VH-VL binders against q8ixk2r445to577. Designs and how they scored, part 5

Target 1, 133 residues: q8ixk2r445to577
Amino acid sequence: FFGMLQNKGLTDYCFDYNPPDENQIVGHQVILYLCHGMGQNQFFEYTSQKEIRYNTHQPEGCIAVEAGMDTLIMHLCEETAPENQKFILQEDGSLFHEQSKKCVQAARKESSDSFVPLLRDCTNSDHQKWFFK
Below, E stands for the ipSAE of ESMFold2; O stands for the ipSAE of OpenDDE; V2 stands for 0.75 times the mean of E and O plus 0.25 times the DockQ between their complexes.

## First folded at step 17 (VH-VL; framework fv_traxivitug)

Design t17 (at its last look DockQ between E and O 0.02; V2 from the best seeds 0.00; counts 0 for: pae E 12.4 > 2, placed apart)
Fold by ESMFold2, look of step 17:
Formats: C-alpha cells, sequence, structure tokens
Structure t17 (fold): chain C 133 residues (1-133), chain A 124 residues (1-124), chain B 107 residues (1-107)
C-alpha cells in the first residue's frame, strides 16, 4: 500500500512527517496532522517487509519504536527490516507492532491540541484503526 | 440537572458479596463512559473501574480484577458494580462518576459529575 | 505516572493566594485535572486539561502545568475554599492516578 495513512476515529487526520533537514530524517517523532495530500509529508509506503516507509525524500526513513518506548520515531531503513520496524496492518484496520505486542493509537499530545500516534494495549477502539487512502 | 445516586453500601463480612447501583438522571446516560471511584476512610481517591457507553469495554484497577464486575443497563439509566470476595481493604465510600462522551483512550479523561457515594464496610 | 505527589496541607489567610502543587516525572506532558472535596461530600471538578474551568467555577481558580509540576492556584481565598484538593491524570495503562490530596486550611 502507498498513500496517506488515515485514522478512522480521529477523522481527517493522517500520519505526517516534516523533518527540518531533508538529509537528517532520523530521530524525530511522527505526528498526526489534518489530511491534505499536498506536498510530501503525508505519503508513506507499507512494504512487504511490514515497514511503514517514508520515501518521498532521500535518504529514506522507516518508522520504528525503540525498546521500552511508546513513540513512533524515524530511523533509516535497512536492507532487512529490523524487528522494531515491523508493523502488521490487520484486516480490521488495527496496526500491530510485533516486537512490543501493542497497537498504534491516535492520541492527543498532553497539554495541547496536537495529536500523535502512540503504542497502547490493543483494543477495538476506532482510534486504533488505520487505512491507506 | 445531572444527578447520580448510589445505593447498596452496607456492612459485609470478609469473603461476602455486594452489588452497588447508581441511578442516573438529567443527561443522556448512553452517551457517556461511566466510572466507579472509591475512598477508604481518611484516605485519598482511588479509581476502581470504567465502562464504555455501550458496555463493550470494561477496565479495572489491578487490585479488584477477577473480583469486581462493572456493568450498565442503558434502558434503565443504571450503572452497577458487583463486588465478590470482599476484603477489609475494600472498605470505602464508593462514588459513581460520569466520564467523557468520546473514546476514553483518546488522551483526556476526567470526571465532571459525581454521586454522593455509598459506604461499604468489610469487617468481621 | 504511577504516583502523583501533593503536599499534605497548605494554610492560607483569607484574601491571600493558595498554591497547591502536584509533582510527577514530566507531568507537563500530561493533561492534569483538579477536584475539590469538602468533608463528607463528593468531589467536584474545578480544573480540567491543566487550565480550563468548568461552568460555574470562579475565575479565581486557575491551573498551570509544565515540567515536573502542575499547580492549582486559588486567588482571594475564601472560607468556603477550605477543602481537600486532588490532582488526577489518566496514564497510558488505562489507569486513573490521583494525588494523595492537599488539605487547604483557611485561617
Amino acid sequence: as target 1 above (133 residues)
Amino acid sequence: QVQLVESGGTLVQPGGSLRLSCAASGFTFSDYWMTWVRQAPGKGLEWVADIKQDGSEKYYVDSVKGRFTISRDNAKNSLFLQMNSLRPEDTAVYFCARGPTYDYDWGSYYFDYWGQGTLVTVSS
Amino acid sequence: QSVLTQPPSVSVAPGKTARITCGGNNIGSESVHWYQQKPGQAPILVVYDDSNRPSGIPERFSGSNSGNTATLTISRVEAGDEADYYCQVWDDSSDHVFGGGTKVTVL
């Protein structure tokens, strides 16, 4: 799949990545932003290796979760996808992070009106359901 | 306008059971998550359990898992707490509290209306 | 956030300002809610989402949250403000965490 990765429960919000330097794409957090489809920040590829790849810029990035953390951050893609970069997009729309055994959920960033994807215990919440548009 | 009225609190022996009720009025009950919070005598507040608007999701503090069951009847505007295998440390005033109308895992969850509470005493 | 730390008591003279703190590791990244509870009564919500007041709560109640400390501020304290005050967050494990409470004495 390739396109905007949209949340079912948080209507009209998509994965978004806006690195300040096109050559330094690692180490920043993925956010949720209003879906607009303009520019390059909201297009991701879900690969056969179960990566969520940000590849509209060079170098290419892959979404990862570091051990013991719940935030989605950008790492460089590797030839063989590391376990912390593997996400299973299930038929019901849940986005399961295999290493942590948790699901990606839309959440409000505390003390703000900003939203981010975070790992949480898997539930049937629409805020844990995602689809490519 | 909004009212929450708890009932069913009484003196019970250890190992006994009780069922608490909360009657809701003045709002559309089925639109809201509902919660039980307890307060031991002279102590602070402790969350006990949540239930989703349609009853499909239920969450409990670890100390009551397997012993307590939260439920609701939206046709009767009622919230319940079935308490089994009661222990002296369950002694508390139990409050019914109204949660949000949105998905409770959406980042902000506070209790805007509370009942007056019902006292459960677990003692030999 | 497994534990929220509040001072057990605060004394304040009428007409002065009371400040009630709620400590937690990086609590400034949480949405903090505050409740007032008078003896023998149910709590009432006085501040939600760090700094918002519900309808009917006087402007002299205000909140802030940054770093490791959230603060409830009560300006121009009245005798009727004498109560226990609790902070609360909802943490990522689906638990609601309350502070231990702060008794505000107006004297």
Scores: ipSAE 0.000, ipTM 0.523, lowest interface PAE 12.4, mean pLDDT 87
Fold by OpenDDE, look of step 17:
Structure t17 (fold): chain C 133 residues (1-133), chain A 124 residues (1-124), chain B 107 residues (1-107)
Amino acid sequence: as target 1 above (133 residues)
Amino acid sequence: QVQLVESGGTLVQPGGSLRLSCAASGFTFSDYWMTWVRQAPGKGLEWVADIKQDGSEKYYVDSVKGRFTISRDNAKNSLFLQMNSLRPEDTAVYFCARGPTYDYDWGSYYFDYWGQGTLVTVSS
Amino acid sequence: QSVLTQPPSVSVAPGKTARITCGGNNIGSESVHWYQQKPGQAPILVVYDDSNRPSGIPERFSGSNSGNTATLTISRVEAGDEADYYCQVWDDSSDHVFGGGTKVTVL
């Protein structure tokens, strides 16, 4: 699966990554932004290694969850996907992070009009449902 | 896969006591708030009490304060409701529900899974 | 303490659209959730956060909330939709408040 990764509950919002430096793409947080399909910032790929890749740049980035964190951070992809980069996109649209046993949820930043994907306890919420478009 | 099974509902006289249990399975019990909701015969749903994951917070509807005590045993995946000084108006089906599932990001509280309930009848 | 008002009953013909209202002062600023309950059964969450539909709930079920009224809409109503429906909110007093319930009858 590849393309824009769109949230079901938060209508018209997609995974978005816009690193400050195109040559240094790691270390920043993945956010949610209105789906626009322009450029490379909203293009992601779900691989057979259970990675969510940001592959519009070289080297390729893979979404990871760092220890103790609930945010999605861009890391470099590896030959063998590390445990903190493994996600299961389930048939019902839930995006499950294997290591944390949490689900990716569209979230609102506190006191902000901005949105981000965050790890939360898995629920029946459409804010935890995702699909490629 | 999520299952909630209530038990303990019986006939009891006014002023009596009763302890309800709810057995949870299919999810990490200790990760969730748990709630009791009751429904009098032919009536609507009424929230009774809820309890935080670690049991450090408990909240009750006014009509049961001082009489009912909600508790949980996370090691046994069990929720309890100790009901003392029972009154006829406490007669109801008591449902165990998972939640409130608070979405801190959206400020939302709802109950996503419910048991089939257990009937408590308070009558002389 | 919040008070939620629902019509006692709504009748609808098969294939038509049923609308169940939940009234409350400034309810549009709150998150409203809806539950379906059939006789002798547990309630089932059918809509949460005003307009979101849980997995497994048919798309015929939808919700909206604005002003002083939240609405559960059931399109293309089927016989199996006959049930009681309850709206619910959480208020700042740490209470979960349910509406009085609406019995939907499919004619």
Scores: ipSAE 0.025, ipTM 0.660, lowest interface PAE 5.0, mean pLDDT 92
ESMFold2 (binder alone), look of step 17: mean pLDDT 92; pTM 0.945

## First folded at step 18 (VH-VL; framework fv_traxivitug)

Design t18 (at its last look DockQ between E and O 0.57; V2 from the best seeds 0.00; counts 0 for: pae E 12.6 > 2)
Fold by OpenDDE, look of step 18:
Structure t18 (fold): chain C 133 residues (1-133), chain A 121 residues (1-121), chain B 107 residues (1-107)
Amino acid sequence: as target 1 above (133 residues)
Amino acid sequence: QVQLVESGGTLVQPGGSLRLSCAASGFTFSDYWMTWVRQAPGKGLEWVANIKQDGSEKYYVDSVKGRFTISRDNAKNSLFLQMNSLRPEDTAVYFCARDYDYVWGSYFDYWGQGTLVTVSS
Amino acid sequence: QSVLTQPPSVSVAPGKTARITCGGNNIGSESVHWYQQKPGQAPILVVYDDSNRPSGIPERFSGSNSGNTATLTISRVEAGDEADYYCQVWDSSSDHVFGGGTKVTVL
């Protein structure tokens, strides 16, 4: 699967990554932004290695969850996907993070009017449902 | 399973102080926002205060601002509500509740049985 | 500042359908949650995010939200469903707000 990764509950919002430096793409948080399909910031790929890959730049980035965190941070992809970069996109649209045993949920960014994907306990909420468009 | 147990509710005089406690178990306490909700006798539910996981953010209903302080001790899986300058209208059952936050706010998926605070002369 | 309006009471015969409304200005743009409370007991979450049911809540409980009204629907009502029901929203300007509650009586 590839393209825009869109949230069901938070209508018209997609995964978005826009690093300040296109030559240094790691270390920043993945956010949610209105789906526009322009540029490279909203193009992601779900791979057979269970990665969510940001492959519009070289080297390629993969979404990871750092220890003790609930945010999605961009890391470099590795030949063998590390445990903190493994996700299961289930048939019901839930995006399950294997290591934390939590689901990716659309959430409000603290003290802002913006939104971010966060790890939360898995529920039936549409805010935890995702699909590629 | 998730369990929340409130304590500390008693009879106090107007202007007095009281500290409520909530003991949490069955879940990772430090991963959740926590909330106090109160219910006056024969009345509805009223949100009182909530606190962020690390305690860095606290919010209160207007009627208790400056008088109540919410706090938590994650090491002890405990939530607290320090109530000062108590008024008769503060008389209520106080519930401890676990928050579940998302894009459009939070809901309370688990509640304690509550502890009764009575403010009367 | 946000006000949620519920009817004080709703009566329903066993096996019939009870509908509890929660009115608010443009509440359809908010996420509404519902709680059941029986006498002397703590509230129990029965519907969250407009229409989702927590584990253990019977499918007889359902929710909807549109326009200025959210609705909790209890189908095939049983005697055990007799309780007070509260709607709740989070408003960035007014924090957490509960409705006044609705007493559901099973006839």
Scores: ipSAE 0.326, ipTM 0.803, lowest interface PAE 1.9, mean pLDDT 92
Fold by ESMFold2, look of step 18:
Structure t18 (fold): chain C 133 residues (1-133), chain A 121 residues (1-121), chain B 107 residues (1-107)
Amino acid sequence: as target 1 above (133 residues)
Amino acid sequence: QVQLVESGGTLVQPGGSLRLSCAASGFTFSDYWMTWVRQAPGKGLEWVANIKQDGSEKYYVDSVKGRFTISRDNAKNSLFLQMNSLRPEDTAVYFCARDYDYVWGSYFDYWGQGTLVTVSS
Amino acid sequence: QSVLTQPPSVSVAPGKTARITCGGNNIGSESVHWYQQKPGQAPILVVYDDSNRPSGIPERFSGSNSGNTATLTISRVEAGDEADYYCQVWDSSSDHVFGGGTKVTVL
């Protein structure tokens, strides 16, 4: 799949990546932002290796979750996808992170009107349902 | 089997102090926010305080700010509520509850049976 | 500043459907959770995130949320469903908000 990865429960919010330095795309957190399709920040690819790639820029970024963390961070893609970069986008729309055995959920960041994707125990919540637009 | 067991509720005088404990078992305690909810006799539920997984963030209902302190000991699977300067209005059953572990859509999926705090002279 | 409004009580005949409302300004944009509390017992979660049931909750419990009203629906009501029911949301001004509760009486 390729396009904007939208949350079902948090209507009109999409995965967004806006690194402070366009030449340093690694190490920053993926956020949720109003879906707009402007620029390159909201375009992702779900690959046959179960990666979520930020590939509108080279070198390509892949979403990862570091051990013990719940935040989605941009890493460089590797030839063979590491376990921490593998997500299963299931038919019901849930986005399952294989290594942690948790699901990606839309969450409000405290003290702000900002939203982020976080790993949480899997539920049937629409806030854990995702689709490409 | 998730289990939460509160203890420490008793009769205290106004202005007194009391510490409540909640012992957790059957789940990875350090993965969850934890919450205290109280219910005055014959009244509805009132959220009191919650605490982040690592203890670094704590939030309180306005009526208890400055008087109550929530804390946790993840090595002992324990949640605490230190209650100082108690008032008759603090009389309630105090429940320990597990927060499902996200910051915005938080709901309380497991509850203890509660411990009764009575503040009266 | 948000307040969740529930009717204080509803009565329902056995085998009929009980509908318990939770009113709030634009509550349909919030995630609404529902709890059942029987006398002398702790609350239990019966619906979360508007319409999902925890494991072990019968399918006759269902939820909906749109506009200014969330609703807990209990179909084929049994005597054992007699309890207080509370709705709950996240409210950024006060973190967590419960409704005042609705006593369901099975007559």
Scores: ipSAE 0.000, ipTM 0.560, lowest interface PAE 12.6, mean pLDDT 86
ESMFold2 (binder alone), look of step 18: mean pLDDT 91; pTM 0.936

## First folded at step 19 (VH-VL; framework fv_traxivitug)

Design t19 (at its last look DockQ between E and O 0.86; V2 from the best seeds 0.00; counts 0 for: pae E 5.2 > 2)
Fold by OpenDDE, look of step 19:
Structure t19 (fold): chain C 133 residues (1-133), chain A 121 residues (1-121), chain B 107 residues (1-107)
Amino acid sequence: as target 1 above (133 residues)
Amino acid sequence: QVQLVESGGTLVQPGGSLRLSCAASGFTFSDYWMTWVRQAPGKGLEWVANIKQDGSQKYYVDSVKGRFTISRDNAKNSLFLQMNSLRPEDTAVYFCARDYDYVWGSYFDYWGQGTLVTVSS
Amino acid sequence: QSVLTQPPSVSVAPGKTARITCGGNNIGSEYVHWYQQKPGQAPILVVYDDSNRPSGIPERFSGSNSGNTATLTISRVEAGDEADYYCQVWDSSSDHVFGGGTKVTVL
């Protein structure tokens, strides 16, 4: 339920969030980076409210998907998780976004040498499989 | 509209040489890796060679190393394949393709119609 | 050196679903791309990065990739889908590698 959220297909890559301002953590995109287990930027929590929390900062951040977007953006967590912040980490490792009915996939970022988690149609691809480590 | 047009394919004798060209248009040629892929008659696709944007990196399939040379002229939006010491097994349609290059892989999002190279005595 | 294995042929009736497999050791850890080629024509990219469709490619084309097998799925197959299909990956040791191709015949 917590730790590094690592991708199966994109080996050794994990969810990563490093906001420019530690006092203002919202509004930026979650990326993928090599799993290093250092610092707090790769530690996330999957909660009973189906949130993916970035809980190393106060106030806590929760991953959200904004309307019309396929990227994962950090928002503030709320007492009651909004629909756009609800994810289901399934037994097969797929990470399902309830509102969009899409799965989180490790994808290459265009015009860069980086990777990002993006919402895509759900498949059985290993790049859509995630696990906490 | 992205366009790739190959030329230069002809009949040559074994041991001969041939230079293929590919004219690119509809995109910023210098921003992309470019590749040659060939297909022997009735056979599958085989990657032959690719070249980096600035030409500083070139890679080849083993069977053509030392015989083929890939090059490009960004000012002319052109890709080339110099083929020396040609062999019958080099007989194929040669396709020019645009690479979408990435650290962990590349795919070819646009292809030309190909040019036929026949090596026969 | 990486080898991608495809069945040489797949037959499917119109309106049915065709599945083309591409086998490779731990191919699920690679991004797989698929190309369609009709006789006398250039290949066309139909799926990239396992499951993404280029603009203009119908939603009937989908892809998945896990374990040792990538799969191109063509749903509601049409006569126009009859073609050769090739999978492709990039390998650090073997550079660009294509599968042997699969001829899809629409019955």
Scores: ipSAE 0.625, ipTM 0.893, lowest interface PAE 0.8, mean pLDDT 93
Fold by ESMFold2, look of step 19:
Structure t19 (fold): chain C 133 residues (1-133), chain A 121 residues (1-121), chain B 107 residues (1-107)
Amino acid sequence: as target 1 above (133 residues)
Amino acid sequence: QVQLVESGGTLVQPGGSLRLSCAASGFTFSDYWMTWVRQAPGKGLEWVANIKQDGSQKYYVDSVKGRFTISRDNAKNSLFLQMNSLRPEDTAVYFCARDYDYVWGSYFDYWGQGTLVTVSS
Amino acid sequence: QSVLTQPPSVSVAPGKTARITCGGNNIGSEYVHWYQQKPGQAPILVVYDDSNRPSGIPERFSGSNSGNTATLTISRVEAGDEADYYCQVWDSSSDHVFGGGTKVTVL
């Protein structure tokens, strides 16, 4: 799939990637922002290798979760997808991270009105359901 | 350790006034919204009011609007509730709570022990 | 949402699972929080943002929230879990809303 990856529970919020420096697409956290579809910050591809790929700019980035972390960060895509970059978008809308066996949830940042996708124990919450638009 | 201690609850007659205080310690008080929640005897919880970190925004449940005023003094780590025109239905234990108030949700992670306000003749 | 509906009571045998429901129109689009209150005590937060546990809350407490129903689940219930449980959301009118509470009895 390709498009804006939208949350069911947090209505009208999408995956968004806006690194501070356009020349440094690696190492920054993916956020959630109001869906707008402009500036290509919100377009992602779900690939046959189970990657969530940021490919509207070169070099292409792939979403990863580093060992012991729960945040989604941008890495460079590799020829064969590393285990920490593999996500299963299930039929019920859950977004499952294979290595950690956890699900992606829309979560608030501590002490703020900002939202980010984080890994959490899988549950039947609409905040853990995602779809492409 | 986060600690919230309410005081000022007492017996008061209908139409009277009362000021509740909440002393906070163990955290940076000015970083948090603060809230009052009440519970009438044998009844459930009811949110009463909350106040932004700098005191610039205050919100109230409809039943107390125009009668209650929430305020804070960040230099003294203190939260207040001024209650005027008290009615028998305001009889409750009043809890002070630390509040994360967000655009799409908030929750109360630490609570005081409560102070009992009784409005009766 | 101006009203959250909870059953007034739930009975559960020790070691079994209690499920406490919180009903609201499209509550799945709200972040739901749950509080435990024992007699004569202040409430404590046991679940926030649908399914997250604060530090010190046992993993046997869990939550879910979808459609019109949020559920607090307590697995392997113990006598110490006997309490009133309240769900809470912030509604679109800028009010915090609590459910009416559910008394959990461990028999």
Scores: ipSAE 0.152, ipTM 0.753, lowest interface PAE 5.2, mean pLDDT 88
ESMFold2 (binder alone), look of step 19: mean pLDDT 92; pTM 0.940

## First folded at step 20 (VH-VL; framework fv_traxivitug)

Design t20 (at its last look DockQ between E and O 0.04; V2 from the best seeds 0.00; counts 0 for: pae O 12.2 > 2, placed apart)
Fold by OpenDDE, look of step 20:
Formats: structure tokens, sequence, C-alpha cells
Structure t20 (fold): chain C 133 residues (1-133), chain A 121 residues (1-121), chain B 107 residues (1-107)
């Protein structure tokens, strides 16, 4: 699957990544932004290796969860996907992070009007449902 | 939405030259490899050439090496194919495609409608 | 140079399942991609990385790859599925290669 990764509950919001430097794409947090369908900021790929890739051209970026964190951070993809970069996109739309055993949920960023994907306990909330558009 | 529009295809004589263009829109052009694929009349698809984002790497099918040159202008969201010393067997519809090249593979996720190049006496 | 072999044609009745094979030496170790092309139209990516499906492509389209054969499966075939289908691989040590194409006819 590839394209915009859109949230079901938080309508019209998609995964978004906009690194400050195009030549240094890792280390920043993935956010949610209004789906606009243009550019590469909202273009993601879910692979058979269970990776969520951003800008897979070398160096490829893959979404990862760092130890002790509940945010999604861009790391470099590895030849063998590390455990912290493995996600399962379920048939019901839930996005499950294998290592943490939590689900990706659309959440409001504290003290702001912005939104971010966060790891949370898995529920049946539409805010934890995602689909590629 | 992603859009690719080829142009420049026409009738040329053997030994002639032709330059194809591809206008891209709806995506960050400079972030992607780009490729040319051709299809002879009634035949299958044949990869021709591709080019890296910054143009620093270019690859060609053997049959066009030394004759064709792929290039791009990222400021103008444009891909080009300079074809020299054209042969009748170069007759084909030439497609511009977004080249999704990554560590483990490469595929073409968006294609233009193509432009017809006919090489004939 | 790698060679990908496809059957020239496959016929299938509406509602049935079409399977298009793509043969190649150790093709199972490479990612295979599939394209649909209707007459006078541009190719459309329908399966990539063996079994991944682009957004907008119906679930009826699926792919597999093992050994020396990759397969594109089209379940519950519709008249609109009539087209030419091409497999494609890329190896970092080789050129991009397409199969010869398979014409799927819906009876």
Amino acid sequence: as target 1 above (133 residues)
Amino acid sequence: QVQLVESGGTLVQPGGSLRLSCAASGFTFSSYWMTWVRQAPGKGLEWVANIKQDGSQKYYVDSVKGRFTISRDNAKNSLFLQMNSLRPEDTAVYFCARDYTYRWGSYFDYWGQGTLVTVSS
Amino acid sequence: QSVLTQPPSVSVAPGKTARITCGGNNIGSEYVHWYQQKPGQAPILVVYDDSDRPSGIPERFSGSNSGNTATLTISRVEAGDEADYYCQVWDSSSDHVFGGGTKVTVL
C-alpha cells in the first residue's frame, strides 16, 4: 500500500512528514496534517516487511518508535527491518506496533491545535483506524 | 494528483534525432527517480532509461547506450530523452513514468499516456 | 540479462479467478511488480513488491512470488479486467526487466 495514510476518526487528516532539510530526513517526528494529496510530505508506503516508508529513495526513511517514546520518529530504513520499525496494518484499519504492542492513534498535541500519531493502548476507536488513500 | 505528460514524438528518418519531454505535476518531482519506458507497436513494455533525483546517476538499456541521453530539469519539473542515431527498431510509444527506486527494488507507480516516435524511411 | 516469461494469453469467465504467471530464474528472491494496460492507455501499477497493492487497486488483485514463479491473481474477474498484464523486476546488478505480457480475455 502507498499514498496518503489517512485517519478514519480524525477526518481529513493524514500522516505528514516535513523534514527541515531534504538531505537529512531522519530524527524528526511524524505529524498529522490535513490531507492535501500533493507533494511527498504525505506520501507513505506500507511494505511487505511491515515498514512504513517515507521517501524510499536512498537514503530511505522508515517510521520508528524509540525506546520509552510514544511518538513516531523517522529513522533510516535498514536492510533488515528492526523491531521498532515493524507495524501491522490490520484489516480493520488498526495500525499495530509490534514491539510496543500498542496501536497508532490520532491525538491532539498538548497545548496546540495540531495533531500527531501516538502509540496508545489498542481500542476500537476510529482514531486508531487508518487507510491509504 | 500525479500527472505526467509526454511530448515530442513524431516521424523521423533513420539516423535522425529527436528530443522527448515529460512534464510532471502533482508531486515533488525532485524527490523521485524518473524513467522512460517504450512500447513498440503491438509489442510489450521495454525499460529504456532512468535518472536519479539530482541527475548524478543515469542508466540505459543496452540497445540505446551511446545514442540516447536521459536528463531532467527539476526547476521545471521536466524529464527529457535525447534520442540520436535513431533506428527503425526505436519506433515505439515512449512513456514517462515516476520511478520508485529504493534499496530493494524499483517500480513505476505513475505513467504518462505516452508519445509516439516513428522511425521510418 | 534476466528473462521473465509470461503466458501470451489467459482466458477467464466473469466471476472466476485469473492467474497470470511470471517465470524467471530465482525470481522469488526479487521483488516482482505488475502492471495493467488497456488498449491505448498507459500502464497502471496493480501490484508491487510481490504482493503489495497500491491505493485504489481493488482487493481482487493480489500477488505472490516464490521459487521461480511470480503470480498475479485476479479474483472475481470483471469485464473491465480485460487487459494486458506485465510483470517487472529490478535487480541492483541488472537492468529493469519486463515480462512479455499476458493478454487476459474475459469470456
Scores: ipSAE 0.000, ipTM 0.603, lowest interface PAE 12.2, mean pLDDT 91
Fold by ESMFold2, look of step 20:
Structure t20 (fold): chain C 133 residues (1-133), chain A 121 residues (1-121), chain B 107 residues (1-107)
Amino acid sequence: as target 1 above (133 residues)
Amino acid sequence: QVQLVESGGTLVQPGGSLRLSCAASGFTFSSYWMTWVRQAPGKGLEWVANIKQDGSQKYYVDSVKGRFTISRDNAKNSLFLQMNSLRPEDTAVYFCARDYTYRWGSYFDYWGQGTLVTVSS
Amino acid sequence: QSVLTQPPSVSVAPGKTARITCGGNNIGSEYVHWYQQKPGQAPILVVYDDSDRPSGIPERFSGSNSGNTATLTISRVEAGDEADYYCQVWDSSSDHVFGGGTKVTVL
């Protein structure tokens, strides 16, 4: 799949990547922002290797979760996807992170009123459901 | 630790007035919205009013608009509810709560023990 | 959301699972919060933002929220879980809205 990765419960919000330095795309957090489809910040590819790939720029980024963390961070893609970069987009729309055994949820950023995708225990919540638009 | 202590609840006549206070400690009071929630005897919870961190925005349930005024004094870490034109249906335990309000909603993470207001002749 | 519908009561045996529902039109698009209240006490927050727990709330409390139904699930219930439970959302049209409450009885 390729397009904007939208949350079911947090209506009209999508994965967004807007690093403060366009020359350093690695190490910054993925956020949620109003889906607009303008520019290149909201386009991701879900690959056969179970990556969520930010490939509208070079070098290509792949979303990862570092061990013990719940935050989705941009890493460089590798030829064979590392375990921390593997997500299963299930038929019910849940986005399962294989290494941690947790699901991606639209969650409030703890220091603000804005939202980010975070890992949480898997539950049947529309805020844990995602689809490509 | 976070503490909220309500005071001022008492028996009043219909048509009377009463001012409730809530003393806060254990957190940065000025960084949070604050709310009043009430519970009539044998009934469920009913939100009454809330107020923004700096006092610039205040919201009320319809049944108390024009009669109740929420206010705060950040220098004294205190929340207030001025209740005028009291009616028997205002009889309830009034709880003060810390209110986290955000764009898509709000929730109340710490509550006081409540103060009883009885409106009866 | 002008009304949140909860069953008035739920009975559950110790060690079993209680499920408390909160019905509302398209409530899955709201963040749902849950409160526990024991007799003569203030409510305490047990779940917020559908499924998050404040510090000190055990993981046997969990939540889900999809379509027209939010659910608080209490697994391995204990006698100390006997209480009234309220769901709550913010109704952006005017009010914070509580459900009517559900009395959980552990039998």
Scores: ipSAE 0.318, ipTM 0.819, lowest interface PAE 3.9, mean pLDDT 90
ESMFold2 (binder alone), look of step 20: mean pLDDT 93; pTM 0.954

